# VH-VL binders against dITP/XTP pyrophosphatase, part 27

Target 1, 211 residues: dITP/XTP pyrophosphatase, of Hydrogenobaculum sp. (b4u8r9)
Amino acid sequence: MKLMICTSNKKKFEEISSILESLKKDENLDLEFVKPPKEIEVEEYANTFLSNAYLKAKAYYNAFGIPALADDSGLVVEAFSDNLERPGVYSARFYKDSFGSHVLKEEDFKLSKDELNNLKVLRLLEKEENRKAKFVSVVAIVLSNNYGIFGEGELKGHIAKEPFGNFGFGYDPIFIPEGYNTTLANIENKDKISHRRQALEAVFFMLKKML
Short names: E, the ipSAE of ESMFold2; O, the ipSAE of OpenDDE; V2, 0.75 times the mean of E and O plus 0.25 times the DockQ between their complexes.

## First folded at step 19 (VH-VL; framework fv_faricimab_arm2)

Design k02 (from v04 with heavy chain S100L; at its last look DockQ between E and O 0.05; V2 from the best seeds 0.00; counts 0 for: pae O 11.6 > 2, placed apart)
Fold by ESMFold2, look of step 19:
Structure k02 (fold): chain C 211 residues (1-211), chain A 124 residues (1-124), chain B 108 residues (1-108)
Amino acid sequence: as target 1 above (211 residues)
Amino acid sequence: QVQLVQSGAEVKKPGASVKVSCKASGYTFTDYYMHWVRQAPGQGLEWMGWINPRSGGTDYAQKFQGRVTMTRDTSISTAYMELSRLRSDDTAVYYCARDLPYYSDWEYDAFDIWGQGTMVTVSS
Amino acid sequence: SYVLTQPPSVSVAPGQTARITCGGNNIGRKSVHWYQQKPGQAPVLVVYDDSDRPSGIPERFSGSNSGNTATLTISRVEAGDEADYYCQVWDYDSDHYVFGGGTKLTVL
């Protein structure tokens, strides 16, 4: 069967495909990972990773009639995440989110989006003792009308007191993964994607039992 | 300091091949895709392809498919672009350019660091 | 294949605002990047993801993107801004990295 990997990001497509091909190695499965025929614009308006991943996968399935895989990922900071995971589904644009907006000043907006996101997290945690955080990845697969599976993974850690490494690349400069004494910005690639790999492993395990 | 330093200018005859090197320093070479972009004299920028230095995987623009080969040597943090069966309209400055890290969902396909360029002249 | 269209040239007086356009079908749905290239030099990224600036790029460089047009805006133009400017996107459907034809900014 063909399974669409529904991302418009070239690098993300290559990474997800590579992980899935590695998991398929020596399994003798009739399973092919393909690029969607066309990009579909999907409004991801839900407030959970699973709902957003599902909405995207469902949109592609409805458009092309082919099983569809999509994901959603983000940072979750325990101290901000009472009733809703935060920054959660808004991780890429946290600087715009109404939660905690008071800590950013007009003069800060000379910084890049990533720098603003990082600065916002750091200022919100300035007086907090609980700096626990995690990266979460959720993968959803729509297999047919009204049927799908999902998996999730997480990379636990905490928020550093100050940025270290390149500030222009997501939350990596401020996230210290469990078992390390430095930020993701100073760690090799394999440890940066463990939550995505976990989510993909979970759905692949379920798929394998169906084939 | 993040730098991409390219090999020197080349003069070639039609039908020959050229291999341009691009040595990276100041960052982890295998964390970033490397692109090759050329510019004919007085003309605009033309994308040729990319290499993933971690895997060695490549993707080439259709115009260059079959004539271009992109490789790397991770032990010396160096990418290479070889263009074969050269013709006069291959006369251009050839740039290597770093993409943003490929592992981040929030990273965009922008070329943030460029080599100084390598002039390749193809003439009879 | 996806096409980006830029005006061949734009002229502005020092201290004024330059606006360089990049036209493309539904370009507002893409992330647009802008490069400055001075004679004899490599391109330099000045705006990425429509409106963000790399570290070290002055605040007077800004960008916007909506509909079929992206715009690079340079306020308080200086003589040193005289250069060629290129827009660039990645196009999913063609799996291709596309540059505009370039715009020569002349500071009168």
Scores: ipSAE 0.446, ipTM 0.803, lowest interface PAE 3.5, mean pLDDT 88
Fold by OpenDDE, look of step 19:
Structure k02 (fold): chain C 211 residues (1-211), chain A 124 residues (1-124), chain B 108 residues (1-108)
Amino acid sequence: as target 1 above (211 residues)
Amino acid sequence: QVQLVQSGAEVKKPGASVKVSCKASGYTFTDYYMHWVRQAPGQGLEWMGWINPRSGGTDYAQKFQGRVTMTRDTSISTAYMELSRLRSDDTAVYYCARDLPYYSDWEYDAFDIWGQGTMVTVSS
Amino acid sequence: SYVLTQPPSVSVAPGQTARITCGGNNIGRKSVHWYQQKPGQAPVLVVYDDSDRPSGIPERFSGSNSGNTATLTISRVEAGDEADYYCQVWDYDSDHYVFGGGTKLTVL
């Protein structure tokens, strides 16, 4: 069976692909992972990771007629939790999100999106005592017009005082997982504890039973 | 070898239509979007639109809306671009180009494989 | 409409480093692709997503993108590098692919 990996993040795609190849090998499944023929716009206006993952997967399925896998992941910082968890579903674009009084400066445009996101999180937490956070991942697979499966993963930890490490992407440089004294960006082979792996394993388990 | 081979040069009168073909080989035709780009003599590149070979879905640049039609024949892995109501400023080399999806954070990807181009001359 | 600005020409001696710029408003927030076009030939992708290099393209070709300027860098320039170079982005607002005006690289 052909399965499209439908993520808009290049590094996320690489990570997902790597994990899936590993899982495929371990489970001896007959799957072919492919990229979509084209990246399509998907409005991620939903307030949950699951909804966004589903919308994305469904959109790609509708567009190309191939089973589609989509991931929606994000950082949830406890101190930012009011009515909506933050960064949450806005994790990828948190630097642009209207939250707090942060205004991007000209020099900020020299930074990567990840760096901008991390910087904003750190600024907002500067006066916060509670630095608890968690990564959340939801993976959805749309197999047909009327059928989909999903898996979830979570990694608890806290936000570091400053970025550290060169591995990974996103908020990895500022996230310290439980049981560790360093950031995810400083942990090699982080996929063992990855929220994304957990989600992928969960959905893969279901997929295996269907094949 | 992955390649795109386009039809030969065309000479047309103003008001006529031209249909350029682009045959794909070396890869699964329906797994990649196809773009069309033109280049007037001595000028730069201009994007015209894309087609989804699987579904036949298209999106055209606003400039060409109503005049351009992109189609495909999956049985022979061939894409077509038809431009109607030709005028002198349509004189250009027309290229088909394969889209290469790399997932660039909601930005569309580069064109990794190009046809050799088709010269279309519009003259009275 | 979104506009990409390139210098019309750049000259460099063999063995030296050529830098071709592509200016655009907050272009650093976009993914920039670069194409090489020699006379009578189709464009060839030489850099994509700001700094990634397709298979078969020499390591002499590199790219960067920050602020309002993307740059294609060609180190140890050879006579065969003489060509027109185009930058490209996708503009979200207009939903159009946008090309720069092109830069003619002359190897002296």
Scores: ipSAE 0.005, ipTM 0.531, lowest interface PAE 11.6, mean pLDDT 87
ESMFold2 (binder alone), look of step 19: mean pLDDT 92; pTM 0.937

Design k03 (from v04 with heavy chain H35E; at its last fold request DockQ between E and O 0.41; V2 from the best seeds 0.00; counts 0 for: pae E 2.6 > 2)
Fold by OpenDDE, fold request of step 20:
Structure k03 (fold): chain C 211 residues (1-211), chain A 124 residues (1-124), chain B 108 residues (1-108)
Amino acid sequence: as target 1 above (211 residues)
Amino acid sequence: QVQLVQSGAEVKKPGASVKVSCKASGYTFTDYYMEWVRQAPGQGLEWMGWINPRSGGTDYAQKFQGRVTMTRDTSISTAYMELSRLRSDDTAVYYCARDSPYYSDWEYDAFDIWGQGTMVTVSS
Amino acid sequence: SYVLTQPPSVSVAPGQTARITCGGNNIGRKSVHWYQQKPGQAPVLVVYDDSDRPSGIPERFSGSNSGNTATLTISRVEAGDEADYYCQVWDYDSDHYVFGGGTKLTVL
């Protein structure tokens, strides 16, 4: 059986397929991970990681008739997530999200997008006691018209008072994982705490039982 | 300090192979994709491909498929680019450059750290 | 194949503003990166993701991207800014990083 890994990013495709191959190596499964024949436009208008992942996977399945895997991920800050997870699906572009937009000023926009995202999170948390946060990864697999499975991975932690570290990307400089006393930007070998891997393992476990 | 240090200049004959090394320091080598770019004398930049140092996964530009091999030795934080069946038009400075973290969910990033370059001359 | 078009050369006097363009079909939908390269040196990232600056790059360097044109703007140009500048994008159709032909900036 072919399973399409539905991402336009070849690096992400490589990373996801690498993890899945490692999970498959000790299993007697007829499973091949492939790229979709072509990229299709998918509107990610949902407000949850799961919904976005599913919509993407479903769209590709409908287009090509091949089982499809898609993922979505981001940061969730508990203090911002009473009704809707935030930054949530807006993690990459949180700096321009209407939520809490008042904390950013024109003069701040000389900063990079990642810096703006981080600054916004920090400023919004200045008066908050609850600094709990988590990275979330959701993987959805659509196997047929009426059947899908999904896996979720989480990296729990909290937001630091100030950025620390110069490595990584996104919110790494302001996120301190549970069990650590420094930010992701300053942690080596992050693979062991990968929420993406956790999500893939979870969905693969379910997939394995079906095949 | 984050830096990439490449191996020295090479002189090769047509048909031979060349293997350029790129040693990373100042950061976790396996966390970032490594890109390779070359530049012929007086010409522009040309992308060759990337490697994921964590998994060993690669992607090569179509022009070089079947002729380029990118590898890494994680124990010494070193990436390698081997180009075979060399031709005169392969004469160029070859660069390694750091790209996005392997766990990144963002789009393709820029190359923020570059090696000093390795001159490869192919001549009869 | 996707092509990025840059002017071969741009000349400016010290203290003036230099604008280097990078043309590409619907380039505004892509993330554009800019590199500075001085003779005998490796390229240096000066602008990424259209308008972001790496640490250590002066605020004189800025970028914009819309429609079919990305622009690198260098204000208050100094003699030290004389170099070749390259734009770069990822092309999803061909799955290639694509560089512009480069622009030689001359400070008069």
Scores: ipSAE 0.718, ipTM 0.905, lowest interface PAE 1.0, mean pLDDT 94
Fold by ESMFold2, fold request of step 20:
Structure k03 (fold): chain C 211 residues (1-211), chain A 124 residues (1-124), chain B 108 residues (1-108)
Amino acid sequence: as target 1 above (211 residues)
Amino acid sequence: QVQLVQSGAEVKKPGASVKVSCKASGYTFTDYYMEWVRQAPGQGLEWMGWINPRSGGTDYAQKFQGRVTMTRDTSISTAYMELSRLRSDDTAVYYCARDSPYYSDWEYDAFDIWGQGTMVTVSS
Amino acid sequence: SYVLTQPPSVSVAPGQTARITCGGNNIGRKSVHWYQQKPGQAPVLVVYDDSDRPSGIPERFSGSNSGNTATLTISRVEAGDEADYYCQVWDYDSDHYVFGGGTKLTVL
């Protein structure tokens, strides 16, 4: 079986493929991970990681007729989250999201996108005691026109009081993983994609049972 | 202070090899991909390839496949680019540049920090 | 292979707006990055992902990208903006980063 890894980013393709090949090692499976024949423009308009991952995988499946794997991931801060995980699917562009936009001032927009995202999270938490957060990854595989599988992984932690480490780097300068006393941006030799690995392990387990 | 510091200028003869070093400081070296770009005198920028310092994995532009080798030493936070079988049109400034982290959930790939450049002159 | 086309030069008076174009087939479907390079210096990222600015880059620098053209716009141009400007994309089909040929901005 061929399984498309649906990302246009070569580095992300290599990372996901490497994880899946490692899981396949010593398994006698008829399973090959392939690059999609062409890049497909996918509008990810849903409000959940699963729905966005499915939309992407489905678009590639519809275009090429090959089982398709896609993912979506982001930061989830417990204090911002209700029926909708937040920043959630808006993690990369949280500074533009209407939720909590009042904490950003016009003068702040001289900062980079990543700095704005981090600043927004920190200001929204200034008066909050609950700083629990997690990185979430959801992987979806479309296997046919009308069914598929999915898996989820989490990297739990909490939001620091202030940025530490290389601030020009996503949310890692403000995220302290469970079991540590400093931010991801200041931790060497940690598997910073453990949530992606967990999600991939889950879907691989199900695929193995089907092959 | 985040910075990339490259080795000094080199003068080489055709057929020789050159190895340029790029020492990273102020950030976690193994978290970010390292790109190599060259610029011939009076010309534009030309991508050569990347290395993932965490895994040692590489990808080279087709033009340089078979002549370029990119390596790293994580104990001293240093990346290397070696170009072999030099010819006069390899005369250029060679840059290293930091790219996105290996675990980025973002799809962009901008080169946000550049080394100062290393001039390599090949006389033919 | 994928080609990015830039005008060789653009001249603008101080205080005016400079627009530097980067042409490519369906470039609007790609993320475009812009680098400034002053004589004898390394490139500096000034706009990424079409329209976003790194920390420390003045708001005078902006970008847009649609159809077959991406544009770097520098408002209220200053003498210090005089430099070469390069656009860059990742090309999925060739698995290559591609740079434009560069545009020399002259502030008269």
Scores: ipSAE 0.553, ipTM 0.840, lowest interface PAE 2.6, mean pLDDT 89
ESMFold2, look of step 19: ipSAE 0.508; ipTM 0.801
ESMFold2 (binder alone), look of step 19: mean pLDDT 92; pTM 0.939
OpenDDE, look of step 19: ipSAE 0.013; ipTM 0.543
ESMFold2, fold request of step 20: ipSAE 0.501, 0.506; ipTM 0.821, 0.822
ESMFold2 (binder alone), fold request of step 20: mean pLDDT 92, 92, 92; pTM 0.942, 0.939, 0.938
OpenDDE, fold request of step 20: ipSAE 0.373, 0.635; ipTM 0.800, 0.886

Design k04 (from v04 with heavy chain D31E; at its last look DockQ between E and O 0.07; V2 from the best seeds 0.00; counts 0 for: pae O 11.1 > 2, placed apart)
Fold by ESMFold2, look of step 19:
Structure k04 (fold): chain C 211 residues (1-211), chain A 124 residues (1-124), chain B 108 residues (1-108)
Amino acid sequence: as target 1 above (211 residues)
Amino acid sequence: QVQLVQSGAEVKKPGASVKVSCKASGYTFTEYYMHWVRQAPGQGLEWMGWINPRSGGTDYAQKFQGRVTMTRDTSISTAYMELSRLRSDDTAVYYCARDSPYYSDWEYDAFDIWGQGTMVTVSS
Amino acid sequence: SYVLTQPPSVSVAPGQTARITCGGNNIGRKSVHWYQQKPGQAPVLVVYDDSDRPSGIPERFSGSNSGNTATLTISRVEAGDEADYYCQVWDYDSDHYVFGGGTKLTVL
């Protein structure tokens, strides 16, 4: 069976494929991970990670007739997350989201998008005692027109009082994972992608039972 | 301070090989992909390939497949590019350039830090 | 193979606005990055992901990307902006990082 890894990012394709190949090692499975023949533009308008991952995987499956894997991920801050995880699916563009937009001022928009996202989170939490947060990854696989599986993983932690490390890399400068006393931007290890690994392990477990 | 420092200029004869080094400092070498880009005199930029310093995995532009080898030594945070069977039209400045980290969900996929360049002249 | 097309040169008076274009088929669906290269120097990233700026790049550098054209805009041009400018994309279908041919900006 061929399984498309549906990402346009070359590094992400290598990372996901490497994890799945490691999980497949020493297994006698007829399973090959492949690059989609062509990039498909997908409008991801849903408000959950699972729905967006599924929409992407489904679009690739419909285009090429090959089982398709896609993911969606983001930051979830407990204090902002009522009936909807926030920033959630809007993590990359949180600075533009209407929720909490009042904390950003005109002069702030000289900053980069990542810096704006981080600043917004920090200002929204300025008077909050609850700083709990997590990175979430959801992986969806469309196996046929009517059937699919999914898995999810998380990296728990909390939001730092101020940025530390390199501000140019997403939320890492403000996220302190459980078990650490510094931000993701200041550590070197594989735990930085543990939520993606968890999600991939979950879907691999299910997929293996079908092969 | 984040830096990429390359080896010095080289003069080679046609048919020889050249190996250019690129030493990284001020950041975690294994968390960022490294690209090689060349520029012939008076010409534009030409992508040659990349290496993942963590795994050693590479991808080469088709034009250079079979002539280029990219390697690294993680113990000294150094990437290498070797170009074999040199021709006069390989005369160029060769740059190493850092890409965004492999683990970031938000990478912008741009070359944010460049080495100073290494002039390679191929002449009889 | 994916092709990016830039004008070979653009001239502008000091204090004017320079616009440097980068043409490509459906380039509006790609993330476009821009590099400045002064004579004898390595390229420097000035705009990434169409419109964003690295820390330390003046606000007068901006970018846009729509349809088949990406544009680097430099407001209130000064003599220090004289350089070659390159656009660059990742092209999924050809599995290749592509640079434009470069545009020489001259400040008269």
Scores: ipSAE 0.559, ipTM 0.838, lowest interface PAE 2.6, mean pLDDT 89
Fold by OpenDDE, look of step 19:
Structure k04 (fold): chain C 211 residues (1-211), chain A 124 residues (1-124), chain B 108 residues (1-108)
Amino acid sequence: as target 1 above (211 residues)
Amino acid sequence: QVQLVQSGAEVKKPGASVKVSCKASGYTFTEYYMHWVRQAPGQGLEWMGWINPRSGGTDYAQKFQGRVTMTRDTSISTAYMELSRLRSDDTAVYYCARDSPYYSDWEYDAFDIWGQGTMVTVSS
Amino acid sequence: SYVLTQPPSVSVAPGQTARITCGGNNIGRKSVHWYQQKPGQAPVLVVYDDSDRPSGIPERFSGSNSGNTATLTISRVEAGDEADYYCQVWDYDSDHYVFGGGTKLTVL
């Protein structure tokens, strides 16, 4: 069976692909992972990771008729939880979010999206004692018009005072997982504790039962 | 070494057709989309379309619809681009370029490997 | 159609930092790729996905993308950096790859 990996994030794609290959081997599943033939615009206006993952997967399935896997993940900072978990579903573009509005300056355009996101989180937490946070990932697989499965993963931790490390991507430089004294960006083989891996394992467990 | 080697320069009359080849080596030909890009003398880059070497599926820029045909021969890891009904403004260097494998979908990726280019001159 | 706007030329002295901009409506929401092209040669990918660098490309080359402007930055410019530079995006409204007009970088 072919399964499309549907993500618009390059580094996320690499991570998902790596994990999926590992899981495929471990579970001895007859799967072929493929890239979608074309990028399609998916409106992700939902307020939950699950809804966004599903919408994305469904859109690609509808477009190409191939089972589609999509991931929606993000950082949730406890101190930012006012009705909506933040950064949450806005994790990728948190620096543009109206929450804790910051006027971007010309100098900011010299920074990467990840850097801008991280700086915003750190800025907002500067006077905050509660630095608890978690990564959340939901993976949805749409197999047919009437059937889909999903898995969820979570990694608890807290936000560092400063960014550290060069590995990984996104908020990895500012996130310290429980049980560690360094950021995810300093942890090699983070896939072992990864929220994304947990989600993928969960959904693969279900997929295996179906195949 | 990963490389794309294109066929030699062509001189054509208006109304004729030209077929440029692009031979891939150093990687699995069917695992990467192939794009075609042209550049008129002294001008910028212009995307023409892509082909999926595995399936043979194609998508062309609207400007070239009905006039361009992209094909491949998997047995020799070679992609072809044929442009018909040539006119003077088709004079350009034509490049094949491999899609990057590291980004989402085949059309969103950067072009990480390029052929050396094929000059096509259309003159009466 | 989606349009990418580059300055036609940028000049820098050796050892200085060159910045080449690529303007586009909400380009910060897109993935921007950069190519270097020297006379008589094929383009070479120097930055992809806004800020990632291919193997073999010097660390002097970096990229950023935010708002309506993507920027290729070349630090400690060398004579060998003199070339044309093109930005590129995919536009799903038109289903086309779009290139900027190119910027000629001159090393004084």
Scores: ipSAE 0.006, ipTM 0.521, lowest interface PAE 11.1, mean pLDDT 88
ESMFold2 (binder alone), look of step 19: mean pLDDT 92; pTM 0.945

